# Designs tried in a protein design chat: VH-VL binders against Alsin (ALS2). Part 33

Target 1, 196 residues: Alsin (ALS2), of Homo sapiens (Human) (q96q42r690to885)
Amino acid sequence: GYIASLHELATTERRFYSKLSDIKSQILRPLLSLENLGTTTTVQLLQEVASRFSKLCYLIGQHGASLSSFLHGVKEARSLVILKHSSLFLDSYTEYCTSITNFLVMGGFQLLAKPAIDFLNKNQELLQDLSEVNDENTQLMEILNTLFFLPIRRLHNYAKVLLKLATCFEVASPEYQKLQDSSSCYECLALHLGRK
Below, E stands for the ipSAE of ESMFold2; O stands for the ipSAE of OpenDDE; V2 stands for 0.75 times the mean of E and O plus 0.25 times the DockQ between their complexes.

## First folded at step 16 (VH-VL; framework fv_diridavumab)

Design v4 (from t1 with heavy chain Y32W R98K; at its last look DockQ between E and O 0.67; V2 from the best seeds 0.00; counts 0 for: pae O 4.1 > 2)
Fold by ESMFold2, look of step 21:
Structure v4 (fold): chain C 196 residues (1-196), chain A 119 residues (1-119), chain B 111 residues (1-111)
Amino acid sequence: as target 1 above (196 residues)
Amino acid sequence: EVQLVESGAEVKKPGSSVKVSCKASGGTFREWAISWVRQAPGQGPEWMGGIIPIFGSAKYAPKFQGRVTITADDFAGTVYMELSSLRSEDTAMYYCAKESYWEDYFDYWGKGTTVTVSS
Amino acid sequence: QSVLTQPPSVSAAPGQKVTISCSGSSSNIGNKYVSWYQQLPGTAPKLLIYDNKRRPSGIPDRFSGSKSGTSATLGITGLQTGDEANYYCGTWDSSLSAGYVFGGGTKLTVL
């Protein structure tokens, strides 16, 4: 039901935060601390990716924490932050996806200097684990692509959970309309970003 | 250049309360983690607490727990800090500052506003 | 009184190197990232170093940071008269309740 779906949203948000936090702390922060990452342009593009990733990670972490408080309160659907402030979430995902797409179009991880490539190779098992790639033969660049596009999968999950919440209300109700509209926005964005 | 702007200087008597506000000059940034940091003359900065307007739950430094209340308008992104039971030691410059998304530092600072507590 | 301990002052001539220490504990510097702030007279603090040693855009490479155990160090080479300011370290502290702490500050005098 409604409460169960709210608990699902909270639990899955904290799990997703844990994954993003691990990517930030174990991959991005160490990578960006290397003295030679590559050309100025390549480094600027990677820094933009990291900046947008860190904003997403931050937003998702705070959202997960706030859902615990939400579950102890009045629990009105219109007060859910991903509904009330959906444009902030949608924009943050769009900005991140744009940043990783720009980085990859310009050559991406292949243009990093050797110390950065060596770091990524040394951590290939961790990268595979974080990306949830099952095939041990998967190439590093495919692992990285899977890893850095995980947020698109999360958008689909938001859409799905919002639909579950909507089924707890009458189709004609304002609550149903808001939940359905927001679910559609998250799904539409996920499909649009997935085509890039 | 986006700037954090605190409300104007305040002069207060001991035992009263003060409420100051903070808002960005170039937009509404309701997702920013805004903290209050004070600095008494000749002293280092002290973190008082903070809030994220869209999430609404404040956190407080232990020293100020029970005396400070931080609130926000979640759509306007305006943050408020109220300090109660004022005493002369509360005379300081009060800054609002944005916590970075890396979480380890404050990357934007207001110019600060003075609160003077005197009889 | 500060959770993070800094020397109260340091001085050096133009062109020289100076270091400023920041001592903490395992609940802060030992397990958290350290940042440094410069405060020129009459101004708000300005971020100088984050993630222990990284510089924001616009901060020259003569400013450096490092961390060892529960201590952090800010280094300034090629000292200029414009570097005369107060310098503060800062970090999160996990003891009992989460909170951000600053050092008491170090006044740098350029003679």
Scores: ipSAE 0.704, ipTM 0.854, lowest interface PAE 1.2, mean pLDDT 89
Fold by OpenDDE, look of step 17:
Structure v4 (fold): chain C 196 residues (1-196), chain A 119 residues (1-119), chain B 111 residues (1-111)
Amino acid sequence: as target 1 above (196 residues)
Amino acid sequence: EVQLVESGAEVKKPGSSVKVSCKASGGTFREWAISWVRQAPGQGPEWMGGIIPIFGSAKYAPKFQGRVTITADDFAGTVYMELSSLRSEDTAMYYCAKESYWEDYFDYWGKGTTVTVSS
Amino acid sequence: QSVLTQPPSVSAAPGQKVTISCSGSSSNIGNKYVSWYQQLPGTAPKLLIYDNKRRPSGIPDRFSGSKSGTSATLGITGLQTGDEANYYCGTWDSSLSAGYVFGGGTKLTVL
């Protein structure tokens, strides 16, 4: 039902935040603190990725917290933040993906292989855990790529949850239409970004 | 460029309320976390609370819980801080500050609003 | 009475190096990243150092930060007259319902 779907959204949002927070705190911040991380361009690209990642993490965290409050208060679908402010969320994901794409076009994590190899090797197990890559034969750079594309999966989840919520309303209702339209937007973005 | 413009100086009597505004510009205001930090004469800064407009409810320091209210007007790009039951000890410079997305520091500050509480 | 403890004042001659300490606990400096703020007379605080040791754009490399355990340190080399200001450390404290805390401040005097 409606409430159950909201609880699912809240729970999964908190879990996702936890994962992103771990990536930020244990991988990104330490990585950025390394000296001689590479060329000025490499460092700038990584900083942009990190900045956009941090913003996304921040928004997701706050969203998770707000959902808890939402569940304890008025539960109008139109007031759901991911629906009401869908454009902001979509933009944030787009900006992040733009940054990571730019980084990859310029060489990606291969650029960091030499200057950060000790750090990356030291944290290989953690990277595998966070990325949910279980194959021991997976190269470190592939693990990193997988890790930093994790947010795209969340877009699919938003789309699914919004569709699920839509089924709780009459087809002719404005709530149904808004939820369905928003779901489509999240799904379209996920598909578009997933092809990159 | 991010800018935080605060309202003018206030002189208040004990027991009254003061409402200070902070107009933010130079980016996506609704996604920002704006905090209020005050500084009494000769003392260090003190965090009062903060708000993220798109998520509604504000967070407050325990010391000010129940006496401070932070609100936001998304359309005006403005955050407000209202402090009630004013005391002489509330005499201070009141700053609005933007919290970074890293959640550990304030990267932009307003110029501050002086609030004087006197009989 | 500040949660974070700083020396009230430090002084040095131009060109010299100074350090400002900031001591906290496991619930703040021990678990969080530390930031430093410079406040010139009659002005608002300005971010000087974040993430323990990182400098924002425009901050010269004369300013450095470090953290160890529950303590943080701000270093200033090549001291200039324009560096005369109050310096504050700050961080989030998990024991205060995620409240931000500042140090008591250190007045730097350039002799």
Scores: ipSAE 0.802, ipTM 0.918, lowest interface PAE 0.7, mean pLDDT 93
ESMFold2, look of step 16: ipSAE 0.654; ipTM 0.836
ESMFold2 (binder alone), look of step 16: mean pLDDT 90; pTM 0.928
OpenDDE, look of step 16: ipSAE 0.677; ipTM 0.889
ESMFold2, look of step 17: ipSAE 0.685; ipTM 0.847
ESMFold2 (binder alone), look of step 17: mean pLDDT 89; pTM 0.920
ESMFold2 (binder alone), look of step 21: mean pLDDT 89; pTM 0.920
OpenDDE, look of step 21: ipSAE 0.036; ipTM 0.677

Design v5 (from u2 with heavy chain I54M; at its last look DockQ between E and O 0.88; V2 from the best seeds 0.71)
Fold by ESMFold2, look of step 16:
Structure v5 (fold): chain C 196 residues (1-196), chain A 119 residues (1-119), chain B 111 residues (1-111)
Amino acid sequence: as target 1 above (196 residues)
Amino acid sequence: EVQLVESGAEVKKPGSSVKVSCKASGGTFREYAISWVRQAPGQGPEWMGGIIPMFGSAKYAPKFQGRVTITADDFAGTVYMELSSLRSEDTAMYYCARESYWGDYFDYWGKGTTVTVSS
Amino acid sequence: QSVLTQPPSVSAAPGQKVTISCSGSSSNIGNKYVSWYQQLPGTAPKLLIYDNKRRPSGIPDRFSGSKSGTSATLGITGLQTGDEANYYCGTWDSSLSAGYVFGGGTKLTVL
């Protein structure tokens, strides 16, 4: 039911935050600390990815913490942060997707300087584990692509959980309508961004 | 460009309270951690606490717990700090500052506002 | 007083080099990223260095940062009279109830 779906959202959000936090701390921050990353254009695009990733990671972490507090409180669906502030979440995912897409179409990780490529190769086992790619034969660039598109894939999970929450209310209720509309927005965005 | 603006200077008596506000002028800042940092004359900065208006969660430095209340109006984009039971040593410059998403450091600072506690 | 210890003052002539130290512990500098802030007379602090050694846009490369163990260092080369300011290190500290801490500050005088 409703409580079970809220617990699903909370536990999966905390797990997702842990993964994003590890990517930021173990890959992005060390990578961006390297003296020679590549051309100014490539570095600027990577820095934009890191900036948008960091905002998303922060929002997801705070959302996970707020869900823990929410589960101990009134549990009003209207007060759910991903409902109340849905435009911010949707915009943050869109901004991130734009940043990673811009970086990748301009050549992506392939155009980074040798120190950056060496760092990524040295950490290939970690990258593969974080990306959850099961095939060790997978190329480094494919692992990186899978890894940095994980945030976009989360949108389908939001849509599914919001729809589950909606079905706990009467179709005539304001709660049902808000949850269903929000679920539709996340699903629509997921499909749009998945085309890229 | 984001700019943070604190409310005007205050002169207060010992034992009273002061409430200072902070607004941003460059888009919404309701999703950021907004902190209060004070600096007494001749001393370094001192973090008092902060809040994320969107999430409503506040954190306080242990030194100020029990005397400081930080609140926010998340859609108006205003953060408030109230310091109670004022003493002369609370005379300081009070800044609001925005925490970066990248790390736990402050990338934007207000110009600060003076709170003077005297008889 | 402050969890992070800095020398109270440092001075050097224009064009010279100075370093400013910041000493902490394993609960802060030892496990956390260090930032540095510049406070010119009569102004608010301004971010100078983050992530131990990275410069924000607009900060010239004569400002540098480093970290070793539980200590951090701000380096300034090619000193200018406009660098005369107070400098503060800052970082997260897990030994407090989850709080940010600053050093007591170092006044740089350019003679």
Scores: ipSAE 0.549, ipTM 0.811, lowest interface PAE 1.9, mean pLDDT 87
Fold by OpenDDE, look of step 16:
Structure v5 (fold): chain C 196 residues (1-196), chain A 119 residues (1-119), chain B 111 residues (1-111)
Amino acid sequence: as target 1 above (196 residues)
Amino acid sequence: EVQLVESGAEVKKPGSSVKVSCKASGGTFREYAISWVRQAPGQGPEWMGGIIPMFGSAKYAPKFQGRVTITADDFAGTVYMELSSLRSEDTAMYYCARESYWGDYFDYWGKGTTVTVSS
Amino acid sequence: QSVLTQPPSVSAAPGQKVTISCSGSSSNIGNKYVSWYQQLPGTAPKLLIYDNKRRPSGIPDRFSGSKSGTSATLGITGLQTGDEANYYCGTWDSSLSAGYVFGGGTKLTVL
């Protein structure tokens, strides 16, 4: 039902935030603090990725918190942050993806490989845990890449939960249409970004 | 360029209330946390609290809990700080500052609003 | 009185190096990233250092930051007359309901 779907959204959002927060605090931030990380350009590109990642992490965290409050108050669908402020979320994800793409296209991962190898080796278990990659043969840079693209996967989840919520309303209702439209936007973006 | 523009100087009597506004220019900054930091003459800055306009969630320093109210007009892109039961010790420069997404710091500051509490 | 402790004042001649210390505890500097702010006379604080040692755009490399344990240090080399200002360290404190805390400030005088 409606409430159950909201609880699912809240629970998964908090878990997602926790993971992103760990990535931010234990991987990205320490990574940026490394000496001789690379050329100025490489560092700037990584900083941009980290900045955009941090913003997403921040928004997702706040969203999770707001959902808790939402569940204790008036539960108007139109007041859901991911619906009401869908454009902001979508833009933030787009910007993040753009930064990752730029980093990737410029060979950021290749350039990062050498200077970050000791750091990655020291944090191998953490990287594997965060990425849920259990294959010991997987390159650490590949795991790092997986972590960088982790936020994009959440867009599909938003689309799914919004559809679930939509089914709780009459098809002819404004709520139904808004939820469906928003779901489509999240899904479209997910597909678009997933192709990159 | 990000700019935080605060309302004008205030002169208040003890026991009254003051409400200072902070407006972000250069775009809509609804997703940013805006904090209020005051600085008494000859003293260091003191964090009072903050709010994220798009979420409406405010946090307060324990020292000001119950006496300060931070609100936001999301549409207007304006954050407000209201301090009640004013005392002479509340005389200070009041800054709004933007909290960074990345770090534990404030990256942009307003020019400050002087609030003077005197009988 | 301030949660973070700074020396009240430091002074040096132009071209010299100065260091400003910031002492805290495990609930703040020990667990959080430290920032430094420069406040010129009659102006608002300006971010000088963040994440212990990172410089925002526009801040010259003669400004440096470091952290060890529960203490942070701001370093200024090639001291200029324009560096005369108050400097504040700051960070979040988990023991104060996640409130932000500042040092008492250090007045830097260029002799």
Scores: ipSAE 0.766, ipTM 0.909, lowest interface PAE 0.7, mean pLDDT 93
ESMFold2 (binder alone), look of step 16: mean pLDDT 90; pTM 0.930

Design v6 (from u2 with heavy chain Y32F; at its last look DockQ between E and O 0.79; V2 from the best seeds 0.70)
Fold by ESMFold2, look of step 16:
Structure v6 (fold): chain C 196 residues (1-196), chain A 119 residues (1-119), chain B 111 residues (1-111)
Amino acid sequence: as target 1 above (196 residues)
Amino acid sequence: EVQLVESGAEVKKPGSSVKVSCKASGGTFREFAISWVRQAPGQGPEWMGGIIPIFGSAKYAPKFQGRVTITADDFAGTVYMELSSLRSEDTAMYYCARESYWGDYFDYWGKGTTVTVSS
Amino acid sequence: QSVLTQPPSVSAAPGQKVTISCSGSSSNIGNKYVSWYQQLPGTAPKLLIYDNKRRPSGIPDRFSGSKSGTSATLGITGLQTGDEANYYCGTWDSSLSAGYVFGGGTKLTVL
């Protein structure tokens, strides 16, 4: 039921945060500490990706922590931050997706300078593990694309959990309508962004 | 461009309380950690505590636990700091500052507001 | 009394180099990223260095940072009279229940 779905949201959010935190600390921060990343335009686009990724990582980490506190408390659906502030979450994911698509359209990781490419090649096993790609022969570029599109996949999970929560209320209730509307917003965004 | 704006300067008597506000101009910052940092004349900055408006739970430096209350309006993103049982050593400049989501630092600071505690 | 220890003052002539140290412990500098802030007279602190050594946009490369063990260092080369300010290191400290701490500050005088 309702409580089980709340625990699912909390547990999966903490797990997702752990993944994003590892990507930030083990890939993005070391990569961006390199002095020879590429042209000014390429570096600016990559820095924008890192900035938006870091905002998602921060938001999701704080959301996971707040859900732990929420589970000790009253547990009213209307006070869930992902529901109450859904536009913030949706906007943050859209901003991130815009940043990665802008970077990739302009040539992406292939246009980085040699030191950055060397860093990524030397860390290919770590990248594969973080991206959860199970084929050892997958090319570096495919691994990177999978890795940096992981946040978009989370939107489907939000939609599913919000719909599960909605089914715990009567269809005519205000709670059902709010939860179902929010679930639809996350699903629509996920489908829109996933078409990139 | 985001700018942080504290409420105006205040003169207070010992034993009273003061409540200071902080808000962003040119946008909102309700999803960011907003801290209060004070600086007495001739001294270094001192972190008092902070809050993320949309999540609502405040965190306090141990020195101020019990005297400081930090609250927020989670939609407006306005943050409030109330300091009680004022003493002359609470005379200081009070800043709000935004924590960067990238790392462990404050990337935007308000101009500060003076609280003067005098007999 | 500050958790992070800085020399109270440092001075040098225009064009010279100066370094400002910040000494902490394993509960802060040893395990956390260090930032540096510049405070000009009558102004709020301004971020100068983050992630131990990185410069935000608009900070010239004559400002540098480094970290070794439980100590951090701010370097300033090509000193200018406009660099005359107070400089503070800062970081999170797990021994204070994850509170933020600043150094006591270093007054830089450019003679």
Scores: ipSAE 0.597, ipTM 0.816, lowest interface PAE 1.6, mean pLDDT 88
Fold by OpenDDE, look of step 16:
Structure v6 (fold): chain C 196 residues (1-196), chain A 119 residues (1-119), chain B 111 residues (1-111)
Amino acid sequence: as target 1 above (196 residues)
Amino acid sequence: EVQLVESGAEVKKPGSSVKVSCKASGGTFREFAISWVRQAPGQGPEWMGGIIPIFGSAKYAPKFQGRVTITADDFAGTVYMELSSLRSEDTAMYYCARESYWGDYFDYWGKGTTVTVSS
Amino acid sequence: QSVLTQPPSVSAAPGQKVTISCSGSSSNIGNKYVSWYQQLPGTAPKLLIYDNKRRPSGIPDRFSGSKSGTSATLGITGLQTGDEANYYCGTWDSSLSAGYVFGGGTKLTVL
């Protein structure tokens, strides 16, 4: 039902935030604090990725918190933040993906491999836990890459939950149409970004 | 260039209320937390509270809880701080400041609005 | 009175080095990133250092930050007359309902 779907959104959002927060605090920020990370360009690209990641993390965290309040108040679908402010979410994800793509295209992962190897080795278990990669043969840089693209997966979840919410309304209702349209936007973006 | 523009100086009587506004120029801060920080003459800054406009949820320092109200117009990109039951001790420069993406510091500050409380 | 403790004043001649300390507790500096703000006379605070030791764009490298345990330090080398200002450390405090706290400030005088 409607309430159940909202609870699912809230619960999964908080879990997602927790994971992103851990990545930010235990991987990205320490990584940025390393000396001699590489060329100025590499560092700048990484900083941009980290900045955009942090913004998403912040946004998602606040969204999760707001959903708790939402569940205790008037639960109008039109006031759901991911719906009402869909453009902000979509833009933030787009910007983040752009930064990752730039980092990748410029060979950021390759350039980061050597200077960050000690750090990554020290945090191997954490990287594996956060990425849910259980294969011991997976290179740490590949795991890091997986972590960088982790936020994009959430877009599919938003699309799914919005569709679930839509099914709770009459097809002819404005709520139904808005939820479906928004869901399509999230899904479209997810597909687009997933191809990169 | 990103700027926070605050409303003009205020002179108020004890017991009255003051409402200060903060508007972003050169961009929007709808998804960012905007905090209010005041500074009494000769003293250091003091965090009062903050709000994220798109979420509408405000947080307050315990010292000001119940006396300060922070609101936002997310479409207008404006944040408001209302302080009630004004006292002489509330005389200060009131700054709005944006919290960074990282959430640990304030990266942009307004120029401040002087609020004077005098009989 | 402030949650974070700073020396009220420091002074040095141009070209010299000064350090400003900021002492806190486990609930703030011990567990959070520290920021420093410079406030020139008649102006709003300006971010000087963030994440303990990082400099925003436009801040010269003669400004440095460090953190150890529950204390943070701001270092200024090559002191200039234009550095005369109040300096504040700041961070979040988990014991104060997640409120932000500032130090009492340090007045830097260039002799």
Scores: ipSAE 0.733, ipTM 0.901, lowest interface PAE 0.7, mean pLDDT 93
ESMFold2 (binder alone), look of step 16: mean pLDDT 90; pTM 0.927

Design v7 (from u2 with light chain S35N; at its last look DockQ between E and O 0.79; V2 from the best seeds 0.71)
Fold by ESMFold2, look of step 16:
Structure v7 (fold): chain C 196 residues (1-196), chain A 119 residues (1-119), chain B 111 residues (1-111)
Amino acid sequence: as target 1 above (196 residues)
Amino acid sequence: EVQLVESGAEVKKPGSSVKVSCKASGGTFREYAISWVRQAPGQGPEWMGGIIPIFGSAKYAPKFQGRVTITADDFAGTVYMELSSLRSEDTAMYYCARESYWGDYFDYWGKGTTVTVSS
Amino acid sequence: QSVLTQPPSVSAAPGQKVTISCSGSSSNIGNKYVNWYQQLPGTAPKLLIYDNKRRPSGIPDRFSGSKSGTSATLGITGLQTGDEANYYCGTWDSSLSAGYVFGGGTKLTVL
């Protein structure tokens, strides 16, 4: 049902936020506090990744809090932020995916300076845990790649939950059409970004 | 380059209210936390509260709870602050400031607008 | 009394160094990142240091920050007359009814 799907969205958004928040606080913030990260170009690319990641983390956290309040008040589907401001969410995921792709194509984490590489090596077990990689023989660079592509997987979940919400309305209703259209937008983006 | 612009200076009598606005120049800030910070003459800054326009939920410093109302136009991203039951000690410079996505700091500040409360 | 305590003033000659302290508690500086703001006379505050020690673009490296326990320090070397300003530390406070708090400010006079 409708309320159950809203609770699913809220619960999974909080869980996703917790993961992103941990990556930001335990990996990105300490890494970027180091005095020597690499060449100016490499550092600028990494800073863009961190900026876009932080925007996602921020939006997801606020969205989760908003959903908790939404469940206690007016529950009109058209006022859901993920629906009403979907272009902002879609753009934020696109910007992030572009930033991480640009960084990785240009050589990625292996081009960082020794202090940064040492930090990442010392934290390899934490990185493996955060990335949800279960094979303990996985190399550091694969762990890092997996970790920083975790946010893209969330788009499929948005598409799925929006479609569940749509089924709670009459097919002829404006609510049904808007939810279904939005679900399609999130799914289309997820497929597009997954091909990169 | 983003620039925050507050509405113009105001002179008010005690007991009245004031409503000031904040807009971004050269961009939008509807997805950012926008705070109001005041500074009385000879004193340090004081955070009053803030809002993220697209989420619409305002947060208030305890000192101002009940006297301040912060609202926003969620598509335009314009933020408003209304302070009621004005007294002379509310005479201050009022700034809007944007919170960074990265951390809990204000990376952009408006130039401020004065509110003077006198009889 | 401000939640974050700063000395009311400091002074030094051009070319010298100065430090400005900021004392807080476990509900703020003890578990949050500390930021510093510079306020030149007649202007809005401007971000000077964030994340305890990082400088935004355009801030020279003679400005530095550090944090230990529930205290933070802003360091300024090679003082210039243009550094004459008020300096504020700021951070979130996680105590009941949490919010952003600023120090009372430190007026730096460059003789």
Scores: ipSAE 0.658, ipTM 0.838, lowest interface PAE 1.5, mean pLDDT 88
Fold by OpenDDE, look of step 16:
Structure v7 (fold): chain C 196 residues (1-196), chain A 119 residues (1-119), chain B 111 residues (1-111)
Amino acid sequence: as target 1 above (196 residues)
Amino acid sequence: EVQLVESGAEVKKPGSSVKVSCKASGGTFREYAISWVRQAPGQGPEWMGGIIPIFGSAKYAPKFQGRVTITADDFAGTVYMELSSLRSEDTAMYYCARESYWGDYFDYWGKGTTVTVSS
Amino acid sequence: QSVLTQPPSVSAAPGQKVTISCSGSSSNIGNKYVNWYQQLPGTAPKLLIYDNKRRPSGIPDRFSGSKSGTSATLGITGLQTGDEANYYCGTWDSSLSAGYVFGGGTKLTVL
C-alpha cells in the first residue's frame, strides 16, 4: 500500500545515506588528504567528483530525514521532495555522473592508482565491505570505481517506489500522472547514466 | 559568482523581534544549507542555526532554541532569520553563510546585517 | 567561554612566521575536521583553511593548517601587513546537538 511504500522509501534512503556517508568520510575525504596524490589536474578532477558525491550524500541524507517527518504528518504525494523537486535531484545526479565521466575519461583512475595504492591497501576490508565485493581477486581500483558509481543505482529505486506509489491512486487522478511521470524521468536518467 | 545578500541594518527595542533576510544571487541555492552566524562587538562568531530551503527543516543552536525561527522561501531563494524577545546582548552583526557539502564548512558569507538593540 | 580556545593575540614582523593554536575536545576537534576563517577589519569572515589543512582557491600556500589530537594549528609564513586580521578556528561539535562552534579568535598584529 501507500504507507508501506513510503516506509520502504524512507528505510532504504536512510540505509543508502549511511553507506554514502561512510564512503565520503572514510574513503573520499581521507583520499583527498593524501600527500602527492597526483597532478593538479588529477586532484581537481577528483575534487569535483568528491564535491558532487558529497552533495548527493547530503541531499539523500536530508531526504531520508524529511521522509521521517513526512510519515508523521500529512502524507500528500505532491509534497514528496523527490517528486516536488525532481528536477533538482535529477540535475544533481547528472552533474555527479558528468564529474565521474570526466574523471574516467581523463584517466583519473589510472593516475590515482599509484599514489593511492597504500591507502587502498590499508583500507581494503572497508572497501570490500562498502562495495559488497567479496572476491579477493578484484583490484582495489575496481572496487573504488564501483563505489563511485554506487549513487547511480539509487535512481532505479526511486523510479520503482514512485511507480508503486502511483498504483495507489486512480489512473485518472493528478497524483497518479505526476508520480508516473516522475518515475519515468528517474528511470530514463538511470538508463542513460548506466550506459556510460 | 555566488553572493549572499542580506537585508539592511535594524534598530530594535528590547522585547521586540527582528527578521533578517538572506538572498542568494547568481542562481538559486535551494539545495544548500544556509546558516546564520552572529558576531557581537569584540567577540567571535556564534552559530545560531541553519536551514535547507528545499526541505524546510531548520536546526538551531541550543542557546537560541525557542527564540529564533529560521525559514525559507525556496522559490524566491531567500532564507529568513527571526529573533524574538530581543535583548541588548543580541546587538551584533548577523551573517548568513552557505554551508558546503564537502567538509561542512562555510564557504560563502554575506556582508552581514547589523542589529542594534537599545532602549 | 568559547568552546574552542585560541590565544587572544599574536604578533610578528613582516616576513616572519606565526602560528595560531586552537584547542578543543574529543567531541569537536578530536572527531571533526577543523576550519579556519580570516576576518579582516570591517569585513565578513572568509574561509582560509578547511579540512584541517586544505586551502580554498585563491589562498596562498604561505597559509597552512594542521591538526593533532584535540588541537589544531594555523601557520602563516612570509607575514605581510595585509595579514593583520582576526583568525578563528571552527568545527562541528557532536555534543552540542551537532552545532558549529568557533574559537574565541586570535588578533594577528604585524609589527
Scores: ipSAE 0.707, ipTM 0.896, lowest interface PAE 0.8, mean pLDDT 93
ESMFold2 (binder alone), look of step 16: mean pLDDT 90; pTM 0.929

